# VH-VL binders against Arf guanine nucleotide exchange factor SYT1 (SYT1): the designs that were tried, part 4

Target 1, 216 residues: Arf guanine nucleotide exchange factor SYT1 (SYT1), of Saccharomyces cerevisiae (q06836r405to620)
Amino acid sequence: SRRSSSIVNALSSFVNLRSSSLSSSRQQHLQQQQQLQQKLDVSLEDLPPVPAPEFSDSCKDFLIKLAPYGKFIGIILTEKDDEFKKNCLNYLLTNCFEFKNDPLDIALRKLLMFLELPKETQQIDRLIMAFSFAYYKAQKSYSKKKGIECPWSNADQVYFIAFSLLMLHTDYFNPNNKSKMTKHDFVDLVHNDKYSGGNEIPMAVLTYFYENVTAK
Key: E = the ipSAE of ESMFold2; O = the ipSAE of ESMFold2 at other seeds; V2 = 0.75 times the mean of E and O plus 0.25 times the DockQ between their complexes.

## First folded at step 1 (VH-VL)

Design p11 (framework fv_praluzatamab)
Fold by ESMFold2-Fast, scan of step 1:
Structure p11 (fold): chain C 216 residues (1-216), chain A 125 residues (1-125), chain B 112 residues (1-112)
Amino acid sequence: as target 1 above (216 residues)
Amino acid sequence: QITLKESGPTLVKPTQTLTLTCTFSGFSLSTRGVGVGWIRQPPGKALEWLANIYWNDEKHYSPSLKSRLTITKDTSKNQVVLTITNVDPVDTATYYCARAGYYGSGSYFRPFDYWGQGTLVTVSS
Amino acid sequence: DIVMTQSPLSLPVTPGEPASISCRSSQSLLHSNGYTYLYWYLQKPGQSPQLLIYLGSNRASGVPDRFSGSGSGTDFTLKISRVEAEDVGVYYCMQALQSPYTFGQGTKLEIK
């Protein structure tokens, strides 16, 4: 319907508008506001039951039904290993987000600005996997358009680094962890992963990510 | 060097439960993006996929067999176990385990790039 | 389920000549991410299957240059530019776009 198309369009436009105004200080401000809002807002369990998709629903149709759930859409779409919900998540990330001009750490922050990170490890993996596909596709397309080489070898490499950045943040800022991961430890951890191509990422890039993630 | 090897009974009676173990070396299920799957081949017939398990304990099953299948892993032992309940003579096949790639690995997704030798299981009375 | 259909079922070839095997899927194997989830495997007599081609057209490690995969959407082809004696066996295509993964019925490549 036209109502449904307007909601998806508004979400996409809103994401793009907010992204175009982002600076490092603005990103810190937005992250602080998002964290505060997450603490004050009602939890998913306090909302009406999540609707099940109708057999005839397109991804767009179902996402419009989920619009009232806002930040919880990522949690909802990753609750189970479900092909339709996976397709809806992919649709959301490719059509409502703009990643082509973002370094990976900024793109990840952009994702988490709109979607609450799940608490279960399998759900986090599903969300970050879908994000990594969308990010890699956008980067590859942008690089081809500009006639330059894509800095990323594949989506799996992006996925490994994105999840490594989440682990670094958790490790570094957990007050119960007495042995914090150093810059050297992080670089070594990433460079020792040959399967995901972590060894292919320049030390300067990993150092940049480390400094940004561990900044207060 | 990457190797996989299947083990389990060679003869099973109808209605019993079949348990097969895949033991592997040269890779770990603690590594991101890695999985192990099971594929079977009845004598003289085509390959049929049964189930996959991944490093994060995510499991996928053939829908037609899902009610009879259970796949589990022991990452520390480098083992994956497939259980099939209520076996029937049509379950007679050579059973293979193979290294699987994770669906979300994009251009890295190379399912069944290394296979075990296979183990023939005959279901008869 | 996605159905995979191979032709021919039996392919006799003279060594040194080219060979071509067709695979057709009941629906497109092109994902929105741009990848084609089509795979080719070779099972030599008395041996386990081995991966030849992944994601439509990419040769697996150790696979000779004489093997190539091509095609898009629903129609795919495996080509061997110059058949060697070691290439005999049954060739299978497989889709991994959606669960369950499904194999074609196989094509037996024979010498003579």
Scores: ipSAE 0.006, ipTM 0.505, lowest interface PAE 10.1, mean pLDDT 82

Design p9 (framework fv_praluzatamab)
Fold by ESMFold2-Fast, scan of step 1:
Structure p9 (fold): chain C 216 residues (1-216), chain A 123 residues (1-123), chain B 112 residues (1-112)
Amino acid sequence: as target 1 above (216 residues)
Amino acid sequence: QITLKESGPTLVKPTQTLTLTCTFSGFSLSTRGVGVGWIRQPPGKALEWLANIYWNDEKHYSPSLKSRLTITKDTSKNQVVLTITNVDPVDTATYYCAHSTRITIFGVVPDYWGQGTLVTVSS
Amino acid sequence: DIVMTQSPLSLPVTPGEPASISCRSSQSLLHSNGYTYLYWYLQKPGQSPQLLIYLGSNRASGVPDRFSGSGSGTDFTLKISRVEAEDVGVYYCMQALQSPYTFGQGTKLEIK
């Protein structure tokens, strides 16, 4: 039904977009539009003070209150290690985003199209980890429904790859970086991680992600 | 073998700017996951982390000192430079530069350290 | 800022005996990715610090297996199973979970 559609519609309205299935080119255009709006629009400091949650608020209640803050919701919910706000972020990513049909790079672009990336490392981590749990859960459910094996071993593996993709994007599009991360550099970065299972991801899958992230 | 060596003035006056250079060999700061950091140790006291710079020019600073710190790199010279503005006697310490490697996205560790250079801030 | 507290500050030990150093953090060092961002360093007299343990329990390259790290959340231990003369120095724990990275005050290991 439509229990989470009001929040998704508010985010979509903020970016002035109609919901549709997107090609990589459309995702890129939406990302460009989001970047332009960020440059021309208000900062968080220009908005009214962020409301504190009331003790009777559900995650859905609080997210509805945050809807006017649009792109800043991710920053607001990751500001500190807080159980309620962490639960609200998990609710948002599980119920208000659709990731089941998306490869990881497209799902990550979709996330960042609607939510501004925080500047602090720990806040980025909270956002991307919550995203990775939601994505893994969606992918596992999708694979079960289609009778195929899930390509992901666990949420931590998704987290490591998602963060590696963020590092790749930052490295590749940073104007101060003369020596861009190559396909081999990216594969080596991921394959050297034995703890999160990065070494288990096939090279073909990683080269697919590399080519999509670095495309312009 | 990885080696690092700090250089700079041994004595600076309060309110002046301190510039320290780390010259290294045995690795390239163009290598993915590699960084160089600065850590200081006042005489007889604990270690204090100051700043890191990575292969992709990503920079991290101690928040309490961020307004006074600048870290830069010159990959072609194998050098990293730390600048500290408006020094005072509390900045008297042995300053170390250290090689850092990424174990995971956030798993950066100083694993090989320079010999250190003692800087005294006194009038 | 995360505060790191070590105990004891001074640890006299007889060669061949085990030694344990404790480190407590003011906040959990367990990251949501499952890793514990705790590190152990040894500074021998007149030398620079050297890495012993990374991410809670992993021995750095070249570190003897008599060194081990353990613990979770806010309580951590560095253990030396059989202390040798070359192990003398000041041991520091460090957290790298959040900026600024912070060190404990140090534990001086001395031979009795």
Scores: ipSAE 0.016, ipTM 0.465, lowest interface PAE 7.1, mean pLDDT 81

Design s1 (framework fv_siltartoxatug)
Fold by ESMFold2-Fast, scan of step 1:
Structure s1 (fold): chain C 216 residues (1-216), chain A 120 residues (1-120), chain B 107 residues (1-107)
Amino acid sequence: as target 1 above (216 residues)
Amino acid sequence: QVQLQESGAGLVKPSETLSLTCGVAGGSFSGYYLSWIRQPPGKGLEWIGEIYHSGSTSYNPSLKSRVTISVDTSKSQFSLKLSSVTAADTAVYYCARGLRYFDWLPFDYWGQGTLVTVSS
Amino acid sequence: DIQMTQSPSILSASVGDRVTITCRASQSISSWLAWYQQKPGKAPTLVIYKASSLESGVPSRFSGTESGTEFTLTISSLQPDDFATYYCQQYNSYPYTFGQGTKLEIK
């Protein structure tokens, strides 16, 4: 319905709030930092009552019900291995996020600015897999539109690299780790993976990701 | 919490095929490598092989000619077939999962194990 | 294949003791080594991964160290519940290989 479309667009607007425009500048960077600080200051006082999906709900219907939960939507949709919630998450990431022509590290950062990362490993897995599918689809579509080749072979390759970047960040900034992963270690480990196509990613791209993830 | 459970015949005759299934509940197949590991009575652990949700496999070279691992993501199951068994294949068989992106997380969840005895 | 050698094969210790078991790789495995605890009749459980990272839910008395191809698992103050066989495992290269095990016995 028209109302459902408008509300999904409103959710898309909510997710895309505070996104960078075409050109980057120091003022845009400072604005993003201010927005991130405001996001961190948002009250965690409330434990929102999570509605259960009704039998007749479409993905759009359920996402409309979840709109007030904002940053917790990712946690809600990945709570368990549920096909309906997985479809809703895929719909959210495909229709409410803009990943066209974003480098993977920037797209991942964009995801995590709007959706809180779950604590449970299997929930993180579901979120990052859905993200990777949506990201790959967006890159494939954008590349076709512009008449250029897509740099990614498939969604599994995106998933492997995205999860590797998340693990690198965790390892590098964890004060309990006795040794930190070096750039050489990172490249070698990714290049040893032939199952997901990690070995197909150029060293320059992996070193780029390493530098960006470990920068601050 | 993830739970893995092995099932299959506990007795196999020499020269026949050992067949086991592992059911995975509460967790995802996506992004995880699913392994079979065995332990002969009173001995150590031996890795048999692993499978990714795409169907891609890696096998221990010592067993490669006899082993096949397959996955059925629609049933949240993966299976082991080991052909031409002998008494040396008598062992407790475990299924286990690992998060192998970057090889950072090894086998974090294991099934309870199932004893397979090879005898007439 | 990468061969993993554990020492000692059997270790007798008393409650409250500091115990250390060692695992040596036949070639470089970087830090890709895990330690598992196996109690009689039970499946192995993960204790340490990536040589020195403590698995969630594992008591802080367990710790791991690495030095080249030599890895150690230390229990700072042995408890009765620590009675088990411990296995190291490299996950740097296929095939994954385990050490032969160290049986920790209460004296």
Scores: ipSAE 0.007, ipTM 0.423, lowest interface PAE 12.3, mean pLDDT 79

Design s10 (framework fv_siltartoxatug; at its last look DockQ between E and O 0.54; V2 from the best seeds 0.00; counts 0 for: pae O 15.9 > 2, grease 19.1 > 18.9)
Fold by ESMFold2-Fast, scan of step 1:
Structure s10 (fold): chain C 216 residues (1-216), chain A 124 residues (1-124), chain B 107 residues (1-107)
Amino acid sequence: as target 1 above (216 residues)
Amino acid sequence: QVQLQESGAGLVKPSETLSLTCGVAGGSISSYYLSWIRQPPGKGLEWIGEIYYSGSTSYNPSLKSRVTISVDTSKSQFSLKLSSVTAADTAVYYCARDRPYYDFWSGYSAFDIWGQGTLVTVSS
Amino acid sequence: DIQMTQSPSILSASVGDRVTITCRASQDISTWLAWYQQKPGKAPTLVIYKASTLESGVPSRFSGTESGTEFTLTISSLQPDDFATYYCQQYDSYPLTFGQGTKLEIK
């Protein structure tokens, strides 16, 4: 729908890509406000209190209310195991992000460009699991449309690799860690996992992810 | 259409450094992992190491203390240096690329394009 | 390191024969195995990757199978152009390792 497109456009105003037809002063103003919130060293405590969802709210309605919170939306929607907020997160990741034709590392970087990673382990898990489900759904849909085989077996496999990439980034860029994960270590870590299908991911793909995560 | 070609001295004295260069033509050096593989006369294939255009390398542990692979993206070349050579290093040296890994559907690590190979003899 | 063992070392056959070459990995490598063909004085050429996928341009008489840590390359009806040395290679983990080679020669 057009309303869904407007929500996507408003929430994706953090995208640094310009269309040649971008001339909406209202869209530019909203984008500037959201960019300012990100550029300022602002914590969630510095913003107005997060509104509670009303019983009549759809996921769209609540996400519109959360738009001013920008990078904190992921933290807000994963604060606890809440079915409505989980549905809103799934809606956000399915309809307000485009992951089709993206390699997993690029999709994950896209997610983390717009949403601040939570600090609490259970919230990180909720965010990355929801992301992995949305990503897998988009990849499977794209592959079917193009008449090609989907390289991903299931969302659980995507989750394992996405979380492994997040761990790699954290390990590699932690200045207190003197023993960095090598390319060999990363390949072995992923290929030793039979349960989630990590062993089914080509070494070429894993080393591609390693180079991109550690170089940038 | 991508082509790889090895070049360098065909004769190296024991204890000296073997130096070879691989030129990449017809395609981007930045899209693939690039490897050196050797084959002693009448023997099998041995992987030496690989490099990515960023300069990131991975070496066969059996050769790691003696091997250096480097890349020159401006010349579309990558090079092998193997120090402290002995007669056991006499071999045909090949450069090869891995499958295009940017294409997740077909980006499997296997050597689809090889150079013609260059014989290096280690002799006093 | 993952050790790749090929058998037989030499295989004698006639044009039109069905031949099978075997490669065994010292540990589980899933499907991450390639087969190469090498003719005298030439560089190896890729025949099969991911254990059973034919490289583009390779004749359909070539096929690969896997069963645990054992892999086979089969040529269903030998042509003169097929007499060469064949190498298997694992790409499951570093360092990349090759089998010792199987020389397919005319009877």
Scores: ipSAE 0.429, ipTM 0.747, lowest interface PAE 2.9, mean pLDDT 84
Fold by ESMFold2, look of step 2:
Structure s10 (fold): chain C 216 residues (1-216), chain A 124 residues (1-124), chain B 107 residues (1-107)
Amino acid sequence: as target 1 above (216 residues)
Amino acid sequence: QVQLQESGAGLVKPSETLSLTCGVAGGSISSYYLSWIRQPPGKGLEWIGEIYYSGSTSYNPSLKSRVTISVDTSKSQFSLKLSSVTAADTAVYYCARDRPYYDFWSGYSAFDIWGQGTLVTVSS
Amino acid sequence: DIQMTQSPSILSASVGDRVTITCRASQDISTWLAWYQQKPGKAPTLVIYKASTLESGVPSRFSGTESGTEFTLTISSLQPDDFATYYCQQYDSYPLTFGQGTKLEIK
């Protein structure tokens, strides 16, 4: 549980830290709205009870019902292993986010700018897996449109790298950790992992991710 | 049209330090790695190391104890220092850029731009 | 370190010939291989990256393929400008390493 709480704090810091480097006026506006929500300290428990899906609801119908819950939609859709809510989360990430031109670290930042990361490990896993599927699909579709080969092998590879970036940020910016994960350690950890396909990503690309995630 | 150009002394005495600079003209150094690569006369290419514009470096383990690569962002310059040289360090030295960042519009490329190279001879 | 082994070391050919140069990596490098052309007294120039993607401005007679850890550079119809030394280079893992080169000479 301690890891779950630390991850949420670190990812909130990741979103805020990276925002200082952004120059896009739309990204600046969206970042400001997220920061104002954080300042108000609104929790999911302070909002009306979450409506249950009706038998005839499409994913879109249910997401419209969830719109008042804002940044908490990710938490709501991952609270349990539910196929309908999983489909709704996929619908949301596919239709309300645009990832096709983004490096993975930037796409992950976009996700967490608008959705609060759940605190429970199982919910984090469901959210990041859904993100990784949507990201991979967007990248593959856009690569095909442009006549180039998609650099990602599959969604599980994307998931492994995305989760590794979350872990890196948590470790690097934890004020209680005096022995931070080095660039060499991170790159070796990921590039030596054959099962997840991390070994298929060049060390220079992993180095780029490290530098962006650890930048202040 | 980005251009790289190496400069520095072409003759270095054994045991001294080889020192080169790479000037970057016609473009930004942001988001790129700059590498030093050498080629002994009549031989192949050897990667020496790289630096990111933030100052972060990676070195070939075979040379790491003798190599320092640095950047001066105010001058758009990168430098190579190789200490304790011997005749085995005689080579043409190149700087080259590499973009490890995958970006749909820029593509992912290896060393897409090279300097002209400069011969450094280590002789007593 | 990943060793890159090129063959042949020297290749003699005539204008108009189809030429194939091979490069084998000592371990899996995925698709992260580049080919460079170098003329005497000049810096290398990028021809192919990602094993098969042609660099902008390179003639379409150049192509690259991969099969496992074996990579090929093919020139479909040699031109006088193509006589040079060719190097493969992996950029999957540190340290970055090059093949020993293939000198393509006029017959």
Scores: ipSAE 0.006, ipTM 0.593, lowest interface PAE 9.1, mean pLDDT 81
Fold by ESMFold2 at other seeds, look of step 2:
Structure s10 (fold): chain C 216 residues (1-216), chain A 124 residues (1-124), chain B 107 residues (1-107)
Amino acid sequence: as target 1 above (216 residues)
Amino acid sequence: QVQLQESGAGLVKPSETLSLTCGVAGGSISSYYLSWIRQPPGKGLEWIGEIYYSGSTSYNPSLKSRVTISVDTSKSQFSLKLSSVTAADTAVYYCARDRPYYDFWSGYSAFDIWGQGTLVTVSS
Amino acid sequence: DIQMTQSPSILSASVGDRVTITCRASQDISTWLAWYQQKPGKAPTLVIYKASTLESGVPSRFSGTESGTEFTLTISSLQPDDFATYYCQQYDSYPLTFGQGTKLEIK
């Protein structure tokens, strides 16, 4: 998409997200699982060849075949523009993650705690788009059940904010960057973007996101 | 039922510091912003500033050099200090909460709960 | 700062009237506008938030609409309890700002 390409191209090169959350015992357990996987330092190239889908495979059937690949499942499902793998990714994010009671920043941390972020721009785009759609769907469904209005206008808005948070995190925690993006710069940049719907998010909400994303 | 209650001296001498506390009862305010808002007698409302439970603040630029807002989470209290007061600072002072971002349980809200207000008079 | 301009400053009306109060923002604030009611000697109370969402416990005769930077509060059939001063307030951008108020009086 133009928005995804523009953001990533402006900050071009390798993205390596590290996230930790200490707000609850469940978050601590999830963080510990991610840290253990990273401690083992296993690369995707060291694992057996990824199995091809069989003609009769459901998304669940194929995901079961991918279970041994752990954190690399996101990379595998986004490796190419493939309708079946896109459906499997949507199935994974809808049925194996719980986003309905999460602020966007927490949901994004949860995603990346279990799935390694791809290095290629097009794979990142596919992963974050799928995440944003699943997140929006969960928020809309829950809002309807609770009898409140969904705070998000559409999945593209979620996508823009999710990418903005990802870029903020990588910029803020990059040891090579001594001139970090300030709270006011981030909030102003996002809030002035009418194409993506960032302008529809209150500045106080964007301030909350900045503070949570930049907290260690 | 969450309740906010302002407290502090109702009479302050010119050039001194106005000091108020907002007590929070009947629940946690950890997911809310707390604002101080004032209303001079017979006049409109002016936002003074806000604080989040993390301690992050934002102040009205017109008052920023004189205002400090702080939080004590162990006491469920927020405070306002306004230095170098004059008669122009005579007003009813309110604390109020809002949630300008989405919270799954509560959704969005503007200032949905206000304290009853406390009149502070700056005597000449 | 975002200037919030209310009109009219004073509105005289009778019980049963439909009344409309207007608030204009000096720049785009999306939907982040609230309406408050204030009676003499009391704190403001929230009527509408997010431009058109009715606060719980507020009578359904109150409604809000938006068009660009123009926002309206409508009371479809005025009741005796509705005579008060009404403030709009934007919560999109810092500093948070209020309109100057509209006093709704018995005709």
Scores: ipSAE 0.000, ipTM 0.453, lowest interface PAE 15.9, mean pLDDT 80
ESMFold2 (binder alone), look of step 2: mean pLDDT 89; pTM 0.932

Design s11 (framework fv_siltartoxatug)
Fold by ESMFold2-Fast, scan of step 1:
Structure s11 (fold): chain C 216 residues (1-216), chain A 122 residues (1-122), chain B 107 residues (1-107)
Amino acid sequence: as target 1 above (216 residues)
Amino acid sequence: QVQLQESGAGLVKPSETLSLTCGVAGGSISSYYLSWIRQPPGKGLEWIGEIYYSGSTSYNPSLKSRVTISVDTSKSQFSLKLSSVTAADTAVYYCARGLPYSGSYRNWFDPWGQGTLVTVSS
Amino acid sequence: DIQMTQSPSILSASVGDRVTITCRASQDISTWLAWYQQKPGKAPTLVIYKASTLESGVPSRFSGTESGTEFTLTISSLQPDDFATYYCQQYDSYPLTFGQGTKLEIK
């Protein structure tokens, strides 16, 4: 069964997820939907008040209630340090997204196609930490099933690269920023990251990520 | 070597807006947090807020209604505006750069600017 | 907000002494604590980050420890250059908060 797909299907009215695969044409359609919503300048305050979770709600129940809020679900679930909402975000990212076959940059783009990035740094941190945990979990599980070594040392390593890629991505869409992060800046920052606690990330991998994010 | 330098008016009238700029030389602001910290004469340190180089902000709740931090990556600088100032806002204002630790938004301050005294007085 | 409490507020010591300054967090901050040294008229400078990691260029006589919500900064053999005010700072949660400072004075 695909029980986790019930939330994906509930979100289909907002993002058109009627197929489990994100084909090239479907990815283009989702990108166009995202661009259209941004162009219309719909904000969370334009929607009905966000419902509070009820005592009897499971994460699945609450996520179904949040389906009409679509792209704002990430913002809603990261508003404050709340255990139930954190569990709902983890449920959403672990069960309603497929990351096992995605390189990190593709998985991050998939996340951002469905969920609007919060404005506050601590909310961005909560979103990207949850994403990184879900991504690492999917990668480790897939690697174990295939009998191969996981390319990622831990979720912290995934987070640092994902956060760096997110900022690079955001930088390219900020019309007020006329000085862009260079490949040298990016590679130097993450290649020599002694703070991640993971093994050194190959320069070829970092170059690959930078070039893919900055490609037209 | 990376150097940070604060600049702006050293005297601000009560009820007006305090405006400071921090220039970053000898290093990049890309992928760094950029913070403002203040210290009233003879007292301790108080964190005002931070901005990630791409524009995401976090402010001290006690100051949030009055604070705006912005970044200009093309000039390698970031700025602080604190509105509706009072004598309580008299302090040395420091800018600082922080490298995010992998696995969190967590960062520590290195280097710091030399600090600039702002006096709120008529 | 996380409250950071330093003890003592003022510490008088002699060159060569072993000196320990404490910092207590009002809640668990894991290892997300930094120590800064500030000399009169100067900006603070980083001494220790992540509770126990010595900043490059800082003398090895400085060390940091963690025990639950209690953190210490120890100087094993105090030198004249070490007399300053020391601040702890948590960076686990927003808002970032500092201790009130410990002034290390010559006896």
Scores: ipSAE 0.012, ipTM 0.529, lowest interface PAE 9.1, mean pLDDT 80

Design s2 (from s1 with heavy chain L99R R100I Y101A F102V D103A W104G L105T; framework fv_siltartoxatug)
Fold by ESMFold2-Fast, scan of step 1:
Structure s2 (fold): chain C 216 residues (1-216), chain A 120 residues (1-120), chain B 107 residues (1-107)
Amino acid sequence: as target 1 above (216 residues)
Amino acid sequence: QVQLQESGAGLVKPSETLSLTCGVAGGSFSGYYLSWIRQPPGKGLEWIGEIYHSGSTSYNPSLKSRVTISVDTSKSQFSLKLSSVTAADTAVYYCARGRIAVAGTPFDYWGQGTLVTVSS
Amino acid sequence: DIQMTQSPSILSASVGDRVTITCRASQSISSWLAWYQQKPGKAPTLVIYKASSLESGVPSRFSGTESGTEFTLTISSLQPDDFATYYCQQYNSYPYTFGQGTKLEIK
């Protein structure tokens, strides 16, 4: 009996890492709560007060306490610049999501399917930065294990592209926005990225990302 | 290559609305945050607000009740309106571009600046 | 609002000198700090971003460092074109805020 394995399985039900017909009663309960919260147009303010972490809490302990908050976990963990909550977010993204075989756009979509975007730019940046670190780490480790070169130069490059994809998605699907970013605009924006200090990303890859993100 | 240029009236009477436009040439307008920053003569820099090409805005809370920033992507320009001006609003006004992929905006390209004097 | 305090307000130096300008944030801003150079009658120009990253086209004699909430801009061997006012800016939190400026003048 592995309590740790059972706890990880309960947490991973929020992110739906792999579709499975095998489900415990605890996983079913958490999935039902998450689906209800998503179906209902409820805000975090409508839920019970968020518990403060206890000094003795591990990241696993605190994340289990946050499980009922479902889609709001990202907002809760990024509310302020807090080392413990940052470590909890990193734990969540590293151990409860599977990114090694995902293209960046699919991994980002997976993240946003389960975690609601914060409203404040700084909170969005904390979430996407943590995601990008976890994604890069998974890609780098997997590539090394296979003896293949990692396509990503560093975590900052992943962050730059992931944030750009997020803004493209938000911009493109906002019904109030009448001036959509074109494929040419996106490719021009991201091509020759000097921010990350990484290698230039091929135009074909950027075109692929644009087409996938803007797909119907 | 990327060039930003401010334009608008250099003199505005107290209580009236200050109106400036920034033209963007030589590079992509889309996907960047575009800001207005001001500098009173002999003083430091103050961020006014930013706009994304979709029309989404963020304003400095100290100016939010008086500021409107708008964008016209077809003309590759964005504009600032500051209402109910006083002598304290006398400053050089800059437009600037920031990168989308940073936690906020460092300004990599600036316009040359335009002096707006608020006086009767 | 996050307050940015620069020191010194005025710095007198000679060509060839190593100079350091300091900027302190009133609270954590991670590495989200930029340095700008402004010459009289001109717009500011980006020198350093993300605390220590050198902007393209900026001479390698410019460098930035960070330690907690303290940030420094160092010019290792002053050239005549470096005499200007320097501003730090945090872009971690809204509203974005600037330091009051440091005027680097010829001795």
Scores: ipSAE 0.021, ipTM 0.543, lowest interface PAE 7.0, mean pLDDT 80

